# VH-VL binders against q4ac94r1171to1339, part 1

No score or structure here was measured in a lab: all are predicted.

Target 1, 169 residues: q4ac94r1171to1339
Amino acid sequence: SSGLLDVGLRYRRSPRTAEGVLAARTVSISVQIIRACGLQAAAKALAEREPALQFSATVGVNASVTTHLSFLPQGEQRRTHPVACSFCPEFSHHVEFTCNLVTQHCSGEACFLAELLEFAEVIFAVYHENTKSASDIISIESCKEYLLGVVKVPTKELLIKRSGITGWY
Positions, changes and structure headers below are counted from each chain's first letter, unless a header gives other numbers; antibody chains aren't numbered by Kabat.
ipSAE, averaged over its two directions, is called F for ESMFold2-Fast, E for ESMFold2 and O for OpenDDE. V2 adds 0.75 times the mean of E and O to 0.25 times the DockQ between the complexes of E and O.
Where letters were taken out, [cut] stands.

## First folded at step 2 (VH-VL)

Design a01 (framework fv_libivirumab)
Fold by ESMFold2-Fast, scan of step 2:
Structure a01 (fold): chain C 169 residues (1-169), chain A 123 residues (1-123), chain B 112 residues (1-112)
Amino acid sequence: as target 1 above (169 residues)
Amino acid sequence: QVQLVESGGGVVRPGRSLRLSCAASGFTFSSYGINWVRQAPGKGLEWVAIISYDGSNKYYRDSVKGRFTISRDDSKNTLYLQMNSLRTEDTAVYYCAREGYDFWSGYSEFDYWGLGTTVTVSS
Amino acid sequence: DIVMTQSPLSLSVTPGEPASISCRSSQSLLHSNGYNYLDWYLQKPGHSPQLLIYLGSNRASGVPDRFSGSGSGTEYTLKISRVEAEDVGVYYCMQALQTPYTFGQGTKLEIK
């Protein structure tokens, strides 16, 4: 199936020695955001909803992508640098999330990473980053991001494919 | 084909030094922590030291702290154990053993061992 | 340091009979992550040690299913359902909960 965002997900081997009884074992979940394409329709729709963006939408968008693992706090969200004036931006962005193999999400009980991954998602939000407001009077206060789209990739397949997940979503 | 090959053992007098090497092949050496384990003649296994995959963490048994130094050279796929101020109680076969790390288990087991190199400390 | 104690220290078994080896730790090997950090190794005469069981109950790749590990906390057991001639050697438990990693004294298995 077709999609807007070309991504890769892998669990990364980051071998660690055993630590003391208070140290948790960890792994890295590697996320690659390679590129986005076909942003013309989303940009046109956004410009019709937000008049200040009409000029930007004709030459491309300043796209950035946030990555969030659904079982981690919002404070662990990551963001690419914005790519200026493109409907098919290349990010070539790599980020790693260090995850405990067991978390204390359950009071007094172990919650295994594998159990979380069975039902979790990696959530990508694609934004246009606008440096101006719709009003010439309050332009300085209106520097903000505008949502172009959301892509959700289930993590369940990381339990099945050791080589990881890659493709358009 | 994972292989670990120890070398550098020999016969020395108390107070002398030896450097052991463990040459690794068949895997990405820089991705694994590696242990030294020794076995005195006719005795059991005794853990000696470990170095983390990135070389930033090193741990030792108390009886060798300050005398032994574990190190690695990832460009040569080689692990070292520098043994100073050797004592007769250090006489043993020395094995290097890879600490496996798997995402599913979250554990580091000694999944591959070398054949060992013999160190004899005697008058 | 965590002290590991094995029993028996030696046993002789007729081929086809079961064998059982116990390992006790001076403190719990159950980490807050829910895993028991106890391994079992076999050293055949003249050979290097080889991994049999990790994390208390998981068989290593290539290890026959007649080997099983069980236990939690401070008490662990390695069982061989039907001993074969190739099983001769010294069995060691090891804790990997914290450094220094420590081994039991070893249990020598011989065929009668």
Scores: ipSAE 0.013, ipTM 0.525, lowest interface PAE 8.2, mean pLDDT 81

Design b08 (framework fv_romlusevimab)
Fold by ESMFold2-Fast, scan of step 2:
Structure b08 (fold): chain C 169 residues (1-169), chain A 121 residues (1-121), chain B 108 residues (1-108)
Amino acid sequence: as target 1 above (169 residues)
Amino acid sequence: QVQLVQSGSELKKPGASVKVSCKASGYTFTDYYMNWVRQAPGQGLEWMGWINTNTGNPTYAQGFTGRFVFSLDTSVSTASLQISSLKAEDTAVYYCARGDYLYEWYGMDVWGQGTTVTVSS
Amino acid sequence: SYVLTQPPSVSVAPGKTARITCGGNNIGSKSVHWYQQKPGQAPVLVIYYDSDRPSGIPERFSGSNSGNTATLTISGVEAGDEADYYCQVWDSYSDHYVFGGGTKLTVL
């Protein structure tokens, strides 16, 4: 059990230059995270694991969302700005992932992005960010994050629908 | 082919040092944590800690501080475990295993074959 | 330190259903993973996130988790399912993975 996440995904080719020989060999995968809602259940479960954390009906959680494409390195994952004190945070977050049309498998064989998208997914992880953890004098970075939930959206329909994939997941 | 291949068995005397290596192939090494898990003869699995392959930062479980060191060589996609001042109680099979960065929700899906370390006089 | 409790052994007849429990305080608030280990072999992940199966794991393996008990269920048990089974969770208080003591499944 986790919150509901309102997202949008679109597959789009990178713009081609006017100099015809410079064909675009990349595409953009556009990811929008509009909002999350219903984070009360996840916050309750988190408070049961970590009794020092308190979530009142008025205060909410400090939510942020990471986006990871299952076929790209973790270093390419993106994160929203945190939205403080809400169980229904609005992110209005948009990022684009630039992907090569043809890439090398680990085995050294070339594969097309379409082949990867057939079995891949976009992974959204929703976190609560506790800004008061380890706030001692010697610590420069002290924030601790707690996982609230994970949403996975398959990418295979992205190739079929030119308008993309939108909705609650 | 996603695979973790560990170095061969070691027979050491008390007080010696040993280094176990774990070479990853078939995936992007820095996308996953590398866990170390110990199994003493006839006993269960015990988590020793992990190393963040992107940052190089290790985390050690209680009981595995001091004599145990996790390290990386990202240029060859290899993680290593060094045990210094070996004791008879270190006799065990040592496993490396990859874990997702979403560690609370995902388990260790790929394991090395294990390295047997025997400490005897 | 957080502790997971498993029965040391479970016996089941071929073709029947085996159930292996994993007890932990408020374990239903955590995500439970299950590993199968055959003699002389490395562990294999058979269930993650309470009930999800990795690619290649038969549908007869399933999991559940609520309250203080998680359960691995193996239906239509085969001789090849004989192994030690371990449950595992992440403990947020200590920032550590915790394994159960393991259950030896015997198919009689």
Scores: ipSAE 0.000, ipTM 0.475, lowest interface PAE 17.9, mean pLDDT 80

Design c01 (framework fv_libivirumab)
Fold by ESMFold2-Fast, scan of step 2:
Structure c01 (fold): chain C 169 residues (1-169), chain A 127 residues (1-127), chain B 112 residues (1-112)
Amino acid sequence: as target 1 above (169 residues)
Amino acid sequence: QVQLVESGGGVVRPGRSLRLSCAASGFTFSSYGINWVRQAPGKGLEWVAIISYDGSNKYYRDSVKGRFTISRDDSKNTLYLQMNSLRTEDTAVYYCARDSVTYEYDTSGYEVYFDYWGLGTTVTVSS
Amino acid sequence: DIVMTQSPLSLSVTPGEPASISCRSSQSLLHSNGYNYLDWYLQKPGHSPQLLIYLGSNRASGVPDRFSGSGSGTEYTLKISRVEAEDVGVYYCMQALQTPYTFGQGTKLEIK
């Protein structure tokens, strides 16, 4: 099996309530993106669709990764800093998402976070970031991103495995 | 002091059902996740299923998913494995095994290992 | 699924000699919390498995100090400094990094 991203996911409870009730109202979902490898195939496919882009063993790609929890709003997405010129970039990126223990489905119905996690996923999108410079007085500089790949990791194991989920995906 | 005792094994024909039980004593049952692990005659160990400490999450190996159901009754300190549509390849000794991790979070992070195992109960699926 | 590969699958040792068993994982078992999620179990003939080593290198309660675990990432080793007759059985490594938890095929240790 070929894995693109080396990631880690953990579920953590927030602090205790003030009245001795030990059930927390929120939890933290910790996400680590350690590294990506094997981006040559994705880069080749991208170059076939965008002939102006070229990648070689020496050049690599300028990779960044976005993290999205499928049950959270788009505004809660996070992104790594880009790592230049590599087909095996190391990100060492860590973020935490604060989630309510009781939340709502898209329909507005209340449900427990544990029920959401059974069908949810963490979505990682890997991008190449390219900046073009003006070569002529009429040209314009632009920074553009290109999708290299998408990795989806199911969250259903987070509550049964308190050590979390980690490995290549 | 900590003890796990499996029961409910037997000899059945393919397509039939069995329910295994694992009776726990000597610890706070509701604080621990518990696993089922099986071993076919003369073969190695094979993980089957887990249920979380609070019963909210369950996971299964692919070959038993949809046929086996793990559950717990904390009032009886007992774990169950309902096995439906049994196949000859399900023939094995079935062990329950306790995860070391509890619902209380350690500052060092979660430690996962099977610190106590039961004696096993034998399931034979044959014609 | 994470694949666990043990070598050798069988070994015979003279009492008092050392023994070494290797376990390789298809992906790193080192978590960002610093733990290596690799455990070792021993199954003596006719008995249930018992925990020997957890999280790579920690000896379980009651396990003699002649047993040691080492390694990190994808390569792990269980060592017995001086094998005794009571050590006969099948040794299994197991990754506990993610479900499904997976075992190696087992290594049978026999006395010459």
Scores: ipSAE 0.000, ipTM 0.450, lowest interface PAE 18.8, mean pLDDT 79

Design d01 (framework fv_libivirumab)
Fold by ESMFold2-Fast, scan of step 2:
Structure d01 (fold): chain C 169 residues (1-169), chain A 123 residues (1-123), chain B 112 residues (1-112)
Amino acid sequence: as target 1 above (169 residues)
Amino acid sequence: QVQLVESGGGVVRPGRSLRLSCAASGFTFSSYGINWVRQAPGKGLEWVAIISYDGSNKYYRDSVKGRFTISRDDSKNTLYLQMNSLRTEDTAVYYCARGRYSYWGSRYYFDYWGLGTTVTVSS
Amino acid sequence: DIVMTQSPLSLSVTPGEPASISCRSSQSLLHSNGYNYLDWYLQKPGHSPQLLIYLGSNRASGVPDRFSGSGSGTEYTLKISRVEAEDVGVYYCMQALQTPYTFGQGTKLEIK
């Protein structure tokens, strides 16, 4: 395989009607994360300096993926549920980002989303979560996550191709 | 090759109307917001109006609000400025300028400019 | 409206000498996102304006390293390290922090 993540990106904005009626003031950017593969190599590299990863590097990682649109605040990122003990987890994850044409990412002036997408990217970060038994009480301090990889997918072609962007990245 | 070509300028008396056009080529017109900027003879640049890529947002300088209307026809790759109730102070060369969004700063800047069309309002 | 003031209004330089143009805004152009919404444009005699610098300090595509922009808040500077004959024209700063976008009055650069 080539790439770490099997993803799909779609851009949806209603076109203007023949009567000149304007489309809605929002657009939808849909993101699908189908699966990840090749996580064992990253896990093994990290296990060389992280004893907590030695078991997971041998049997499988507890992977989750965050999705971040580069022009939105970090707080607007989304995360998949973790998939336990796998080097090729299947997420079947779908999220939509609803973007307002006027002020979603800029407060000082009107921002045109189409121009924004010319330079933007969708950033996927793949993590391993090392947690204790599910039957135990778990606090945030008891959970440790490790970065396995980062995938960046440019959004430029979303404006040109109605079918969107799909494939391994 | 990106090009913007303005037309429709002329000499008119105060109170009359003119419609300016800006014909675009060499890029996907429907993906860009476009501005009108004017320059009076021997004077500096003055921003007039902007229209968003989809036509849903329009902003104007106060002195032209209610008199000027910016519009676009994406089927013709053309931007328009309808100028009503013209005043002598509207005398200028009118440029259209393409707006570029800077992802890094969420900022628009004008990366390509047309050649300009001259509007003279005189008695 | 934000008022933009340039100085000097004109300057004459010998080829190869440096030039500096200042631009002052009536209010800060530094946004809460950390960026300064100020651009520089050059209008050569008989030509349309062209972009030189955007967001305070970023050179536009094709603009020589001789040009640099600096500053923050209300005080900005455009510098040309070694003026060449093709640099003759009127330089404008523009703010686009908010509409209406406003230009400085322009600085005319001439060769001695």
Scores: ipSAE 0.000, ipTM 0.475, lowest interface PAE 16.5, mean pLDDT 80

## First folded at step 6 (VH-VL; framework fv_romlusevimab)

Design p01
Fold by ESMFold2-Fast, scan of step 6:
Structure p01 (fold): chain C 169 residues (1-169), chain A 123 residues (1-123), chain B 108 residues (1-108)
Amino acid sequence: as target 1 above (169 residues)
Amino acid sequence: QVQLVQSGSELKKPGASVKVSCKASGYTFTSYYMNWVRQAPGQGLEWMGWINTNTGNPTYAQGFTGRFVFSLDTSVSTASLQISSLKAEDTAVYYCARGSYLRWYSGYGMDVWGQGTTVTVSS
Amino acid sequence: SYVLTQPPSVSVAPGKTARITCGGNNIGSKSVHWYQQKPGQAPVLVIYYDSDRPSGIPERFSGSNSGNTATLTISGVEAGDEADYYCQVWDSYSDHYVFGGGTKLTVL
């Protein structure tokens, strides 16, 4: 009910011909991150874990979001640009993941993509990027990210719904 | 079943070059990143960088740019590390290791390692 | 620039419990993996995701991670546990692996 992240997911294969269904070697998984909202609670929890981080009710956090497909290497992870000073950042971020039809899960077994999607997730990690002004080069070099929250969206519905998955999570 | 097998030990003079290979078997090579890790005698593990086996794009850690080159031959499931203009301080054991997403938000770890290749640089 | 700090050595008597620490700024918000390296051998993953064990790793190995310190705990230590132990995190901000300096475990 009180979702943190407004996202959309779609699964696409190569177009089919009238003479049959072409076996695509790869498929496309489309991910949209439209916005996050209600980050005040997450910022409060973070400030309790990290007392040196002080958040003003009127300023907000410097939020960025990483997207990870649970069956792909973490190096395939994508990131939004950070949105400064907001508890309801607008990202309007769209990425496509090109996935092989046959890949390996972290368990090491060979799996078909459709089989993996039945049990997989898209993982969104929301971070606060603690930065200084551009004039402080040393501080910028030492800046760190802090986890605000994690949102998991199961991919099994992508096998069922042509329109994909959309909504707050 | 899943294994990484590296090429044999190398003895080189300063200024020479060396190529260490790492052959993967028992899994889909292009589904995992390949890491290179260095360990100088009596020292700890030092991450050199990794290569995306699907795209061929390498990422080098600071300190390993210039003389170090990661490459692939996907037709034989092999990753290679080339070091040019060898220096005495390059003497180390070089490991390849499979980058694996051990849990969905755990971050990358290395679950399968090659046996290591000793590179000795001496005059 | 993220740095992990381990003690260079830890000594323990056989059958006792060894604790190896890994210090890092807010490391409790990261996932910690632990590797065991015996002399002349490649490292072996012994704990992943703070506290999970790969198949084949004895129950004597456990892990924890909170605040600024992660800990690898080895109960009922055996002579065969003598090794160097390394902690590792993935720094998602910089997209790189970070290793601790390693701890040599000696079983007296």
Scores: ipSAE 0.000, ipTM 0.476, lowest interface PAE 16.4, mean pLDDT 78

Design p02
Fold by ESMFold2-Fast, scan of step 6:
Structure p02 (fold): chain C 169 residues (1-169), chain A 121 residues (1-121), chain B 108 residues (1-108)
Amino acid sequence: as target 1 above (169 residues)
Amino acid sequence: QVQLVQSGSELKKPGASVKVSCKASGYTFTRYYMNWVRQAPGQGLEWMGWINTNTGNPTYAQGFTGRFVFSLDTSVSTASLQISSLKAEDTAVYYCARGKYLYTWYGMDVWGQGTTVTVSS
Amino acid sequence: SYVLTQPPSVSVAPGKTARITCGGNNIGSKSVHWYQQKPGQAPVLVIYYDSDRPSGIPERFSGSNSGNTATLTISGVEAGDEADYYCQVWDSYSDHYVFGGGTKLTVL
């Protein structure tokens, strides 16, 4: 079947409250990465492309996933902790992006977040982390990352679907 | 193993220029961004910017445009910081530090020992 | 510009637990990194991605981040833990890293 990542996306507005001036100006975009599956093909392709890695595709990969909202700078990307030696890693990762309701263009023109979401996407990049252990990504030893795949999920329906966007992508 | 080694201390007069080097070893140089961080005497850490070691493209923090130039020599795995038209307020310890572009959320895991630049007449 | 607020100093007795806070508007939505700096030395990364420890950092160091406050916790404090501690986040608005002002930890 089609799909690499089991994900969930939701757009959440706080209702107006007595505390609410700051809350009225922001929204939360919540992103869940539940699991990846079927990484055998990607692992085999990686082993053939990068023979110096000296790993067997049958053992599994050390997978991590980055989340990037296309309208935010790349420096605001989030990453799951890596999961070692698995072709079906479970991340159970949840992250919130707090976004201003109104942003600005280069021309100084203001635009609403809802207008950005019409054409935006959530970009998930799945990597193999060549490291001593899953948690040792930024160790004192040399390490390398290798792209396994990319999943893009359009955001245009987040304001329309109250239940959000959920499923394999 | 993984190391960043910086050039030695510099004593300069106002109006002069200085070039601080940062030599990387023990890892693939072009897989990591190189950050520059300044610390004035008795003050905290201040991020100056970074340079993409693969493309050579620098990004400067506000306040570090104009007189400050980040550069690379990838053949010797070295990043450099040049400061022109030195002012007394440039007196500080300058650090290089390794960080991944795609992993900006992972911070800076390896630091150079620091280069002291003193600007006085 | 995004501002991180740290207490200027924290004192703790040996063997007790030290907590160093880093305040920032909605900092729980960002990834917080913590650095230890001893006099005359370069900073050392002690916590990254809110709560992970690099290789070589003792389990006594832990981190948390939620709401408007991130916290570095050092249990069983030793004299060798005396240092300045800095928190750091990436500010998406300016596309810059931002450091806190630093906290001097004194082990009495």
Scores: ipSAE 0.000, ipTM 0.491, lowest interface PAE 14.3, mean pLDDT 79

